# VH-VL binders against NAD kinase (nadK), part 179

Target 1, 268 residues: NAD kinase (nadK), of Syntrophomonas wolfei subsp. wolfei (q0aze0)
Amino acid sequence: MKIILVNNRFKENTEKKAQEIAGQLSALNVEVIIDNGLDEPYAGTVDFIMVLGGDGTMLRAARRYGQRAIPVLGVNMGTVGFLSNIEINELAEYLPLILREEYSLEARMMLEVAVFQQQSLLTRVFCLNELLLRSNSPRMLSFALEISGQKLEPYRGDGLIVSTTTGSTAYSLSAGGPIADPQLDAFIVTPVASHIINKRPLVVSPEREISLHLLEEREAIIGIDGQIKMDFGAENRVLIKRAPHPLLMVNLKAKPFFTSIDRSLQRQ
Short names: E, the ipSAE of ESMFold2; O, the ipSAE of OpenDDE; V2, 0.75 times the mean of E and O plus 0.25 times the DockQ between their complexes.

## First folded at step 19 (VH-VL)

Design UU1 (from RR11 with light chain V100L; framework fv_patritumab; at its last fold request DockQ between E and O 0.95; V2 from the best seeds 0.88)
Fold by ESMFold2, fold request of step 20:
Structure UU1 (fold): chain C 268 residues (1-268), chain A 121 residues (1-121), chain B 113 residues (1-113)
Amino acid sequence: as target 1 above (268 residues)
Amino acid sequence: QVQLQQWGAGLLKPSETLSLTCAVYGGSFSGYYWSWIRQPPGKGLEWIGQIYHEGDTNYNPSLKSRVTISVETSKNQFSLKLSSVTAADTAVYYCAREGLKHWTPYGMDVWGRGTLVTVSS
Amino acid sequence: DIEMTQSPDSLAVSLGERATINCRSSQSVLYRSYNKNYLAWYQQNPGQPPKLLIYWASTRESGVPDRFSGSGSGTDFTLTISSLQAEDVAVYYCQQYYTLPRTFGQGTKVEIK
């Protein structure tokens, strides 16, 4: 059995704990690869991914490994979030179940984001929460949104968020979007500081194709899960679709979403 | 390992339509742009166009009026048609994959063996 | 269109000596957000398809000998063969993949002197 342990090298307790867990697993003849964010993603085949940390560490794991259709377990290291399943102090209790593969999987939709220079692909990235288009200057943006070839009236404002339902409790919420049940597949399209009052958040079928481009030259940025930043100009276009594979989140312990919303949001 | 095999008629008369097919083996067809490139004997390389696995195409403006690239996803194949050929279209035609590393383009990493197409004068 | 210009058109180099090929693009091929130049070098041996040698201007493809190196950024690029071997007799092409159409340099023929 081969697993990846994902941690954040800048969070001292996650790095120390990752080494401790790697030692325990190696003693059980489990091959362990540690991904602390420094190196390229491990390219070989693995059976399981364990994320030690909060939601940010899970977002990086999803971006790196989510399209491989491998079980991913979130292990909370102290700060309550939306994406962990068990606490670090419970890991020893659940480890036998993990090794025997006695758990269920919860699928979470991901975004596939393709960025173009005119019609030429520049990069493709996958994300769990959201794409943000925003102004990178005091000037507002004027931009076009198309949904499956249907051109909406132009947007004017600070930007736009295209979120998954999982991302509905992240930046989308701060911009006025709804909280959505993460078991639903949908896009949530939320304007950021729109000067056009009839521009309301949209909930869009996951089968739709969403595209964005600027209508005038301005300094803008595409943000991915709050972790990746790409410059975005008048010659660029971004295309957003449902990713081919959802993130497969391991469920060992019941985590009621709706009864925990206020606690989770208070801690971010 | 990914391999490209290409075939089609190698001898044409003026005004006929060039038709070539490229099949993809040993790897994923999905997620890639697939290109056609030609090389007249003793000359350099000219990109003809590309197709995404879902059917979207981009063509070299110099050839756009005569070029059609299509995909048969169920067979992992893509095809080139070039209409109204002349002797100037005599070339070796290659299919190639537009490669990706970490979902980012890095050049054409897999090429077919090439098909010489001769257009009689 | 981004025009790619190589120099020289042909080059004769003694076995074991350095060969240098230059490539200039009419526009920048640098994707600044990733700090990567979308510039590749190919080797084409007689009767064979091109083979990818260098990508992102300076990164060697797997299996390419260490004597091949790429450098440059933006619009000016160089392929260097540090110690020419007999098997390196070929035509070399630069190619940009930053925008469409994809464009190649005219090629540089490298021969043993």
Scores: ipSAE 0.797, ipTM 0.919, lowest interface PAE 1.1, mean pLDDT 91
Fold by OpenDDE, fold request of step 20:
Structure UU1 (fold): chain C 268 residues (1-268), chain A 121 residues (1-121), chain B 113 residues (1-113)
Amino acid sequence: as target 1 above (268 residues)
Amino acid sequence: QVQLQQWGAGLLKPSETLSLTCAVYGGSFSGYYWSWIRQPPGKGLEWIGQIYHEGDTNYNPSLKSRVTISVETSKNQFSLKLSSVTAADTAVYYCAREGLKHWTPYGMDVWGRGTLVTVSS
Amino acid sequence: DIEMTQSPDSLAVSLGERATINCRSSQSVLYRSYNKNYLAWYQQNPGQPPKLLIYWASTRESGVPDRFSGSGSGTDFTLTISSLQAEDVAVYYCQQYYTLPRTFGQGTKVEIK
């Protein structure tokens, strides 16, 4: 068995813990790779991904390795979030199960985001939560939204979020999007401060495709999972699809989603 | 390692339709753009067009009216048709993969061996 | 279309000497978000397809000798062979893959003096 540990390079405690865990795993004859902010994703094959940190670390790990169709376990290290399954102090207890592959998997839909220069592909990004199109100025954006070839009325507002159901409890929630069951596959299209009063979010089939492009000669920003920032101009287009592979999240410990979100909302 | 094999008729008369096929071996067909490029004898390279594995196509405007690129995903193949050929279409035709590094294009990293197509009356 | 212009058209260099090929694009091929130039260099031997040599303007493809290097940004690029070897005799092409249509330079023939 070969395991890659993904930690947060900006949090020393996660690095130290990764090294400690690596030592423990090595003692058990498990090959370990540590991704402590590698310049590039580890190119070799791995059998299991262990994410040490919070939701942000999980999102990064998902973008880096999520398309490999390998189990991903979130191990929380003292943060509040929705994407970790166990706590760091529980790892020792569950380690035997991990090594024996005695766990269940939950498939989470990811986004495939393609950015184009005119019709030329610039890059593809796979992400777990959302894509954000946002104005880089106090002025509202005007852009075109197309769903499965259906052109909607020109959108005007601060921006737009296209989220997975997993991402429904992230920025989409703050923007007034619905809370979605993470076991459901769907796009959530949430307006960000639309000029249309009471513009409602859309729940869209994962079989559909979503396209975005600006209708004006302005610069905007594309945000991925709140971590990646890209410039987005009039010559750019975005195509959003369901990723061909879901993220396979390891479920070692039951974490009731709806009770958790209810508790979280009560704290606000 | 990924390899491309291409085949088709190498001799055509004016006004006929050029037809070439490229097959992909040793790697994934899905996720890539696949291009056709041609090179007249003793001259440079001209991009003809590309196709995504899902069937989306883009053509060089200079050839758009005469070019059709298609894909047969079940066979990991894509094809080129160029109608109404003239002597000016005499060239070595290459199929190529537009490679990706971390899902970002970085160039045509795999090429077929090329097929000489001669248009002569 | 983005026009690609190479200079010179032909270059004769002694063995072991430096060869320099320039490529200019009519428009910038820099993807600012990634700070990557969408420019590639190819080597083509007679009777063979082009071979990818350099990508993103300055990164060597796997298996390419260290004597090959690419530099430049925006619209001006350079391919350098630090010490020309006999096997380096070929035609070299620059190519932009930033926009469609894809476009190539006219090629530079490198020969031994």
Scores: ipSAE 0.926, ipTM 0.972, lowest interface PAE 0.4, mean pLDDT 95
ESMFold2, look of step 19: ipSAE 0.756; ipTM 0.902
ESMFold2 (binder alone), look of step 19: mean pLDDT 94; pTM 0.958
OpenDDE, look of step 19: ipSAE 0.907; ipTM 0.962
ESMFold2, fold request of step 20: ipSAE 0.758, 0.778; ipTM 0.904, 0.912
ESMFold2 (binder alone), fold request of step 20: mean pLDDT 94, 93, 94; pTM 0.958, 0.958, 0.959
OpenDDE, fold request of step 20: ipSAE 0.921, 0.232; ipTM 0.970, 0.718

Design UU10 (from RR11 with heavy chain D56E, light chain V100L; framework fv_patritumab; at its last read DockQ between E and O 0.88; V2 from the best seeds 0.86)
Fold by OpenDDE, last read:
Structure UU10 (fold): chain C 268 residues (1-268), chain A 121 residues (1-121), chain B 113 residues (1-113)
Amino acid sequence: as target 1 above (268 residues)
Amino acid sequence: QVQLQQWGAGLLKPSETLSLTCAVYGGSFSGYYWSWIRQPPGKGLEWIGQIYHEGETNYNPSLKSRVTISVETSKNQFSLKLSSVTAADTAVYYCAREGLKHWTPYGMDVWGRGTLVTVSS
Amino acid sequence: DIEMTQSPDSLAVSLGERATINCRSSQSVLYRSYNKNYLAWYQQNPGQPPKLLIYWASTRESGVPDRFSGSGSGTDFTLTISSLQAEDVAVYYCQQYYTLPRTFGQGTKVEIK
């Protein structure tokens, strides 16, 4: 068995813990790779991904490794979030199950985000939470939104979020999007400060495609999972689809999603 | 190792339709754009067009009216048709993969061996 | 269309000497978000398809000797062969893959002096 540990290089405690865990796993004759902010994703094959940290670390790990169809376990290290399954202090207890592959998997839909220069592909990004298109200035954006080739009315506002159901509890929620069951596959299209008062979010079938492009000659920003920033201009297009492969999240411990949501919302 | 094998008729008469097929071996067909490029004898390279594995096509405007690129995903193949050929279409035709590094294009990293197509009366 | 112009059209260099090929694009091929130039260099031997040498303007493809290097950004690019070898005699092409249609330079024939 080969395990990759993904931690947050900017959080020393996660790095230290990764080293510690690596030692423990090595003592059990498990091959371990540590991704402590590698310049590039580890190119070798791995059997299991263990994410040490919070939701942010999980999102990064998902973008880096999520298309490999490998089990991904979130191990929370003192943060509040929705993407970790067990706590770091529980790892010792569940480690035998991990090594014996005695766990369930929950498939989480990811976004496939393709960015184009005109019709030329610039890049593809797979992300777990959301794509954000937002203004790069105090001025509202004007852009075209198409869903499965259906052109909606021109959108004006600060931005737009296209989120997975997993991402529904992230920025989309803050923007007034609905809370979605993470076991449901769907796009959530959430307006960010639309010029239309009370513009409603859309819940869109995962079988559809979402296209965005600006209707004005200006620069905007694309954000991926709140971590990646990309420039987006008039000659760019974004195509959003369901990723061909879901993220396989490991369930070692039952987590009551809806009760967790209630708890989280009460803290706000 | 990904390899491309291409085949088709190498001799055509004017007004006929060029037809070439490229097959992908040793790798994934999905997720890539696949291109056709031609090179007249002693001349440079001209991009003809591309097709995504899902069927999306883009053509060189210079050839758009005569070019059709198609895909047969079940066979990991994509094809080129060029109608109404003339002597000017005489060239070595290459199929190529537009490679991806971490899902970002980086160039045409795999090429077929090329097929000489001669248009002669 | 982005026009690609190489210079020179032909280059004769002694064995072991440096060969320099320039390529200019009519428009920038820099993807600012990634800080990557969508520019590739190819080597073509007679009777062979082009071979990818350099991508993103300055990164060597796997298996490409260290003597090959690419530099430049935006619209001006250079392929350098630090020490020309006999096997390096070929035609070299630059190519942009930033926009459609894909476009190539006219090629530079490198020969041994």
Scores: ipSAE 0.926, ipTM 0.971, lowest interface PAE 0.4, mean pLDDT 95
Fold by ESMFold2, look of step 19:
Structure UU10 (fold): chain C 268 residues (1-268), chain A 121 residues (1-121), chain B 113 residues (1-113)
Amino acid sequence: as target 1 above (268 residues)
Amino acid sequence: QVQLQQWGAGLLKPSETLSLTCAVYGGSFSGYYWSWIRQPPGKGLEWIGQIYHEGETNYNPSLKSRVTISVETSKNQFSLKLSSVTAADTAVYYCAREGLKHWTPYGMDVWGRGTLVTVSS
Amino acid sequence: DIEMTQSPDSLAVSLGERATINCRSSQSVLYRSYNKNYLAWYQQNPGQPPKLLIYWASTRESGVPDRFSGSGSGTDFTLTISSLQAEDVAVYYCQQYYTLPRTFGQGTKVEIK
């Protein structure tokens, strides 16, 4: 069995704890690869991914490995969020179940984001929470949104968020979007500081294709999961689709979404 | 390892339609742009166009009026048609994959062996 | 269209000596957000298709000998063969993949002097 331990090297004791866990797993004849974000993602076959950290570390793991259809377990090492399943002090209790593969999987929709220079692909990025288009100056943006070829009236404001249901509790919520059940597959399209009353958040079928481009030259950026930033100008276009594979989240411990929602939001 | 096998008629008369097919083996067809490139004897390389596995096409403007690229995804194949050929279309024609590393373009990483197409006078 | 211009058109180099090929694009091929130049170098042996040598201007493709290196950024690029071998006699092409249409340099023929 080969697993990847994904950690966040900027949290106190995470590197030491990752090494400790790797040692314990190696003693059980489990091959362990540590991914602290410094190297390229491991390219070989892997059976399981263990994320040691909070929601931010899970987001990085999802971008790196989410399209490989590998089980991913979130292990919280601090402030409780939405994407961890168990706490670090519970790992010893659950480790036998992990090794015997006695757990269920919850599929979480991901976004496939393709950025173009006119018609030429520049990059493709997968994300778990959201794409943000925003102004990079005090001036507002004028931009076009198309949904499956249907051109909406132009937007004017600070930007736009296209999120998954998992991302509904992140930036989309702060911008006025709804909290969505993460078991639903959908896009949530949330305007940021729109200057027109008609631009309400939209909930959109995951079968749609979403396209964005600027209608005039302004300083703008594309943000991915709050962790990746790309310049975005009048020569660019972005196309957003449901990713080919969902993130496969391991469920070992019941974590009731609805009864914990206020506590989880207070901790973010 | 990904390999491309290409075939089609090698000898044409003026005004005929060039038709070539490229098949993809040993790798994924989905997620890539697939290109046609030509090289007249003793000359350099000219990009003809590309197609995405879902059917989106982009053509070199110099050839756009005469070019059709199509895909048969169930067979992992894509094809080139070039209408109204002349002697100037005599070239070796290659199919190629527009490669990706971590979903970012890095050039044409896999090429077919080439098909010489001669347009007689 | 981004035009690609190579120099020289032909180059004769003694075995074991350095070969240097220049490529200039008419517009920048740098994707600034990734700090990557969308510029590739290909080698074409007689009777064979082109083979990818260098991508993102300076990164060697797997299986390419260490004697091949690429450098440059924006619009000016260089392919260097540090110690020419007999099997390196070929035509070399640069190519941009930042915009469409994809465009190639006219090629540089490398020969043994």
Scores: ipSAE 0.811, ipTM 0.924, lowest interface PAE 0.9, mean pLDDT 91
ESMFold2 (binder alone), look of step 19: mean pLDDT 94; pTM 0.958
OpenDDE, look of step 19: ipSAE 0.917; ipTM 0.967
ESMFold2, fold request of step 20: ipSAE 0.782, 0.786, 0.772; ipTM 0.912, 0.914, 0.909
ESMFold2 (binder alone), fold request of step 20: mean pLDDT 94, 94, 94; pTM 0.958, 0.959, 0.958
OpenDDE, fold request of step 20: ipSAE 0.925, 0.921, 0.921; ipTM 0.971, 0.970, 0.970
ESMFold2, last read: ipSAE 0.794, 0.781, 0.784; ipTM 0.917, 0.914, 0.912
ESMFold2 (binder alone), last read: mean pLDDT 94, 94, 94; pTM 0.959, 0.958, 0.958
OpenDDE, last read: ipSAE 0.918, 0.922; ipTM 0.970, 0.971

Design UU2 (from RR11 with light chain V100I; framework fv_patritumab; at its last read DockQ between E and O 0.92; V2 from the best seeds 0.86)
Fold by ESMFold2, look of step 19:
Parts: C-alpha cells; sequence; structure tokens
Structure UU2 (fold): chain C 268 residues (1-268), chain A 121 residues (1-121), chain B 113 residues (1-113)
C-alpha cells in the first residue's frame, strides 16, 4: 500500500505531524510519499491520499491528484472547514479502517478549465471550488459569457465566478451566489460587482460548456481556487467543463452539512 | 508507453483523395490533441492540423480547403483525408500526439513511423 | 502565423566540439503567466520520425543526453550540443506550439567535419 501525505510546508505543525504519521505508517509496512507542495506531484501509483490541514490544503491536493480517482481523506489540524472528515487526534482510531479500505466515498464535481491563446491551448487546470475572472486594473471588464454556444448579453463589472457546488460556500457566496448542496452537480455562475442590473447568479447543468472572453482590451486575471493566478487578455479565451473525474472524498465519520453550515462558514 | 501506428494508401494519382489512419496504443486517447504533419522528401516539416478527442479541429490555413481530420474515439484512432492531391502532396505523413505535462502543452512527444505517400503524374 | 527561422541551414562541426543552432520566431512564444516558452526542439535521424529533445525552450525530455541544452526566451532561442558525438548527426528543427497553426523552422543539418 502506498499513501501520499499532503501538508502545507508553511505551517510547521503540519510538517512535523506528517513526519510522525509517515513514521507510524512505515512501521506498519506502508510506503509513504510526503507532498508538502515544494516538489512536483508524485507521478507513480498511489492507493490513498491523506490531507493534513484545512480546506486550502485539500484544494491543492484536489488540483494535483483529483483526476486520478484516488480516495482522499481530509484530516483537520485546527480549523474546521467544509472538506475535512476527521480530526488529527482521531487518526489512530480510524487508521485500521483506512488500511483495510473500510470507508465510503463521496464524489465532488470538479471543473476542467482550459485557457487558450486564440485557438491554441495554453494550459488546463482542474479545480474544486471556482474559476474567477476579474479586472487587473481599476477599470471594469466588458466580457462575453457563452453557455453551450449560447451568447448571453455582454457583462460589465469587476468579473465573474464559475464555481462548483462545493465552491458555493467560497468566493461565490461572498459575491452573492447561493449555498448549494455539495451532492448536486452544477455550475454556479455569479457576477462580481456587475453594472448590468439583470445579471443574476445562474445555476447551470453540469453537461454545459461555459466560455469566457473579453470584449475590450483590458488586463484581467483568471484565479483558480483562490490559489492560482493567470493573466488573461483580449487574445485569450477560457473554456470550462465538468472534469472527467470527481474528487473522491473519504467518509469515515458522519459530518452533517446542513446542521454544521454556520460553524463551517465562520471558520473560513 | 504510448505508441502510434499509422497506415493508408502509399500511391495515388492526381485528383484522388489521400486517406491515412493512426491508432493509439499503450495510453489514453482522451484529453489530447492529435496532429498530422507532413514532410516532402528532403524538405522540412509542415503541420497539417489537429483534432481533439471530442472532435474539435484546427487546420493549417494553407491546406484547410482540402483537409478533413476525423476521430474514432471508440477505437482510439484518428484519420486524415486530403482531397484533390497533386504531385506537390508527395511526402512522408506523420501522426503525432501533442503532449501534456501537468496539463500544459510541451510539444509533440510521440510520433508515428511515417507513411510515404507518392502522387504520380 | 508565427514564422520560425533557423540558422544556419547546415553546420559542420568536429567531433567533440560545440554545435550551436539558432531559432527565431516572428512573434513571442512566451506564456508569461507560467514563464514558459512554447518552443520545442526535435532531432530527426535519416529515415526516422522527429524525436522531441527540448521542450519549453530549455527543459530536456527524458532520455535525452545532457550534452543537449536549450536556451533563450521570447523570440530568440538556441540549441547547443556541447560535445558533438557521431550519433548526433541529424537534422534539427525548432517548433512553436503557442499558436495555430503549429510551425517549424526549416531545419538545420548537423554534420561531422
Amino acid sequence: as target 1 above (268 residues)
Amino acid sequence: QVQLQQWGAGLLKPSETLSLTCAVYGGSFSGYYWSWIRQPPGKGLEWIGQIYHEGDTNYNPSLKSRVTISVETSKNQFSLKLSSVTAADTAVYYCAREGLKHWTPYGMDVWGRGTLVTVSS
Amino acid sequence: DIEMTQSPDSLAVSLGERATINCRSSQSVLYRSYNKNYLAWYQQNPGQPPKLLIYWASTRESGVPDRFSGSGSGTDFTLTISSLQAEDVAVYYCQQYYTIPRTFGQGTKVEIK
């Protein structure tokens, strides 16, 4: 059995804990790879991913490994969020179940984001929460949104968020989008400071294809999960689809979404 | 390890349609652009076009009026048709994968062996 | 279209000496956000398909000997063979993959002097 431990190298307690857990697993004849964010993602075959930290560390793990259909367990180390399942002090209790693969999986839709220079692919990135298009200057953007080839009336404002239902409690919420049940598959399209009165948030079928491009020369930014930033200009276009694979989140301990929502949002 | 195998007719007469097929083995067909490139004997390389596994195409404008690239995803295959050939279309034709590292293009990392197509006069 | 121009067209180099091939694009092939030049170098031996040597202008493909190196950014690029070996006799092509259509340099034939 091979396990990746994902931690955040800028939080010393997660780094120390990752080494401790790696030692414990090695003593049980489990091969362990530590991913602290410094090196490229491990390329070899892996059976399980354990994320030590909060939602931000889970977002990085999802981007790196979410398309590999590998179980991912969120282990909280301080601040309870939406993506952790157990607490660090409970890990020893659940470790036998993990090693015997006695757990259920919850699928979470991811976005596939493709950025183009005109017709030429520049990159693809997968994300768990959202894509943000925003102005990189004091001036508003004028941009086009197309949904499965259907052109909406032009947008004017600071930007736009395209999120998953998992991302509905992140930036989308702050911009006025709805909280969505993470068991649903959907896009949530939320304007940011729109100057167009009738531009309301949209909930869109996961089978749709969403594209964005600028209508005027402006410097803009594409943000991914609040953690990745890419320049975006008039010669660029971005295409957003449901990713081929969901993130497979491990469920060892019941964590009711609706009854805990206020507590979880306060901790973000 | 990804391998490309290509086949098709090697001798054509003017005005006929060139037809080549490329099959992908040992790797994923999905998620990639697949390209055709040609090389006249003793000359350089010319990119003909590409197709995404879902069917979207981009063609070299110099050939666009005569080129069709298609995909048969269930068989992990893609094909080139070039209509109304002339002697100027005599070349070795290659299929290639447009490779990705960390989901970012990095060049054509896998090539077929090539097929010489000769257009007689 | 981005035109790719290589120089020289042909290069004769003594065994063990340095070979240098230049490539210029008519427009920048740098994706600024990733600080990556979408520029590749290929080696083509007689009767064989091209083989990828260098990608993102300066990164060596797996299995390529360390005597091959790439450098440059934006519009001006160089492939260097630090110590030419007999097996390096081939035609070398640069290629941009920043825009459609993909375009190649005209090729540089490297020979032993």
Scores: ipSAE 0.767, ipTM 0.905, lowest interface PAE 1.2, mean pLDDT 91
Fold by OpenDDE, fold request of step 20:
Structure UU2 (fold): chain C 268 residues (1-268), chain A 121 residues (1-121), chain B 113 residues (1-113)
Amino acid sequence: as target 1 above (268 residues)
Amino acid sequence: QVQLQQWGAGLLKPSETLSLTCAVYGGSFSGYYWSWIRQPPGKGLEWIGQIYHEGDTNYNPSLKSRVTISVETSKNQFSLKLSSVTAADTAVYYCAREGLKHWTPYGMDVWGRGTLVTVSS
Amino acid sequence: DIEMTQSPDSLAVSLGERATINCRSSQSVLYRSYNKNYLAWYQQNPGQPPKLLIYWASTRESGVPDRFSGSGSGTDFTLTISSLQAEDVAVYYCQQYYTIPRTFGQGTKVEIK
C-alpha cells in the first residue's frame, strides 16, 4: 500500500503531524509520500490519500488528486468544516481499518471547469466546491449564461457561483443558495447580488453543461474553491461540466450531514 | 507510451475528397484535443484543425469550408476529410495529440508518422 | 490569426558553437493567470514528423538534452543550442497554441558550418 499525505504547508503543525504519521506508516511497511506544498502534484501512483487539515486542505487535495479515482480521507486538525471525516486524535483507532481497506466510500461530484481564450483551451480545473465569476470593480458585471445550449437573459450583478452539492454549504450558502444533500449530484447556480430583485438560484442536472462569458470589455475574476484566482476577460469563456470522475471520500465515521449543518447555522 | 497510426489514400485527382484516419494506441483518447497538420513538400507546417474527444471541433479559417474532422470514440480514432482538393493540397499530413500537463496544454507531444497525399491530374 | 515569424531562415554554425533562433508572434501568447507563454519549439528531421522540444517557451520536453534552452515572453522568443552537435542538424519551428488557429513559424534550417 502506498499513501500520500497532503497537509497545509502554511501550517507547521500539519507538517509535523504528517512526518509523524509517515513514520508510523513506514514502521508498518506502508510506503508514504508527503505533499507539503509540492510545486507539482506527485506524479507517481498512490492507493490512498490522507488529507491532514481542514476543508481548505481537502479542496486543494481534491483539485490535485481527485481525478485519480482513489480514496480520499479527511482528517481534521482542529478546524471547523464539513469535509473531514475523523479527527486527528482518532486516526490511531481507524488506522487498522484504513490499511485493511475496511471503509465505505462516498462519491462526491466534482466540477470540470474549462477556460478558453476564444475557442482555444487554456486550461482545465477539477474542483469540489465551486466556480465563482466575480467583478473586480465596484461595477456590476454583464455576462451570458447558457445551460445546455439554452441562452438565458443577460445576467447583471456582482457575480455568479456554480457549485456542486458539496459546495452548497460553502460560498453558495453565503450568497443565498440552497443547502443541498451531498449525496445528490447537481449543479447549483447561485446569483451574487443580481440587479434582479429576488433572482433565485437554479438547481441544474449534472448532465447539463454551463457556459459563461462576459458581454462587455472588462476584466473579471474567476475563483475556484476560494483558493485559485484567474483573470477573466471579454475574450475568455468558461465551460462547466460534471467531472468524469467523482471524488471518492472515505467514510470511516458516521457524520450526519443535516444535523451538522443545522448546528452550524445555529452558531451564526 | 502513446502512439498514433494514420492511414488513407495517398493519390487523389483534383476535386476529389481527401480522407485520412488516425488511431490512438497506448493511452487515453479521452480528455485531449487531436489535431491535423499538413506540410507541403519543402515547406513549413500548417494547422488544419482539431477535435475534442467529445466531438467539438475547431478549424483553420483558411480551410474551414472544405474541412471536416470527426471522431469515433469507440475505436479511439479521429478522421480528416478535405473536399475539392487541388494541387495546392499536396502535402504530408500528420495527426497529433495536443498534450496536457496538469490539464494545461503544452504542445503537440505525440505525432503520427505522416501520410503523403499527392493531388495530380 | 497570430502570425509567427522566425529569424533567420537558415543558420550555419560550427560544431560546438552556439546556435540562436528567434521567434516573434504578432500578438502576445502569454496566459497571465498562469504566467505561461503558450509557445512551443519543434525539431524536425528529414522524413520525420516534428518533435516537441520546448514548451511553455522555456521548459524542455523529457529526453531533450540540456544544451537546448528556450527563453522569452510575450511576443519575443529564442531557442538556443549552447553547443551544436551533429545530430542537431534539422529544421526548427516555433508554434503558438494560445489561440485558434494554431500557427507555426516558417522554420529555421540549422546546418553545420
Scores: ipSAE 0.927, ipTM 0.972, lowest interface PAE 0.4, mean pLDDT 95
ESMFold2 (binder alone), look of step 19: mean pLDDT 93; pTM 0.957
OpenDDE, look of step 19: ipSAE 0.917; ipTM 0.967
ESMFold2, fold request of step 20: ipSAE 0.765, 0.746, 0.763; ipTM 0.904, 0.897, 0.903
ESMFold2 (binder alone), fold request of step 20: mean pLDDT 93, 93, 93; pTM 0.955, 0.956, 0.957
OpenDDE, fold request of step 20: ipSAE 0.922, 0.915; ipTM 0.970, 0.967
ESMFold2, last read: ipSAE 0.754, 0.751, 0.742; ipTM 0.901, 0.899, 0.896
ESMFold2 (binder alone), last read: mean pLDDT 93, 93, 93; pTM 0.955, 0.955, 0.956
OpenDDE, last read: ipSAE 0.000, 0.922, 0.924; ipTM 0.471, 0.971, 0.970

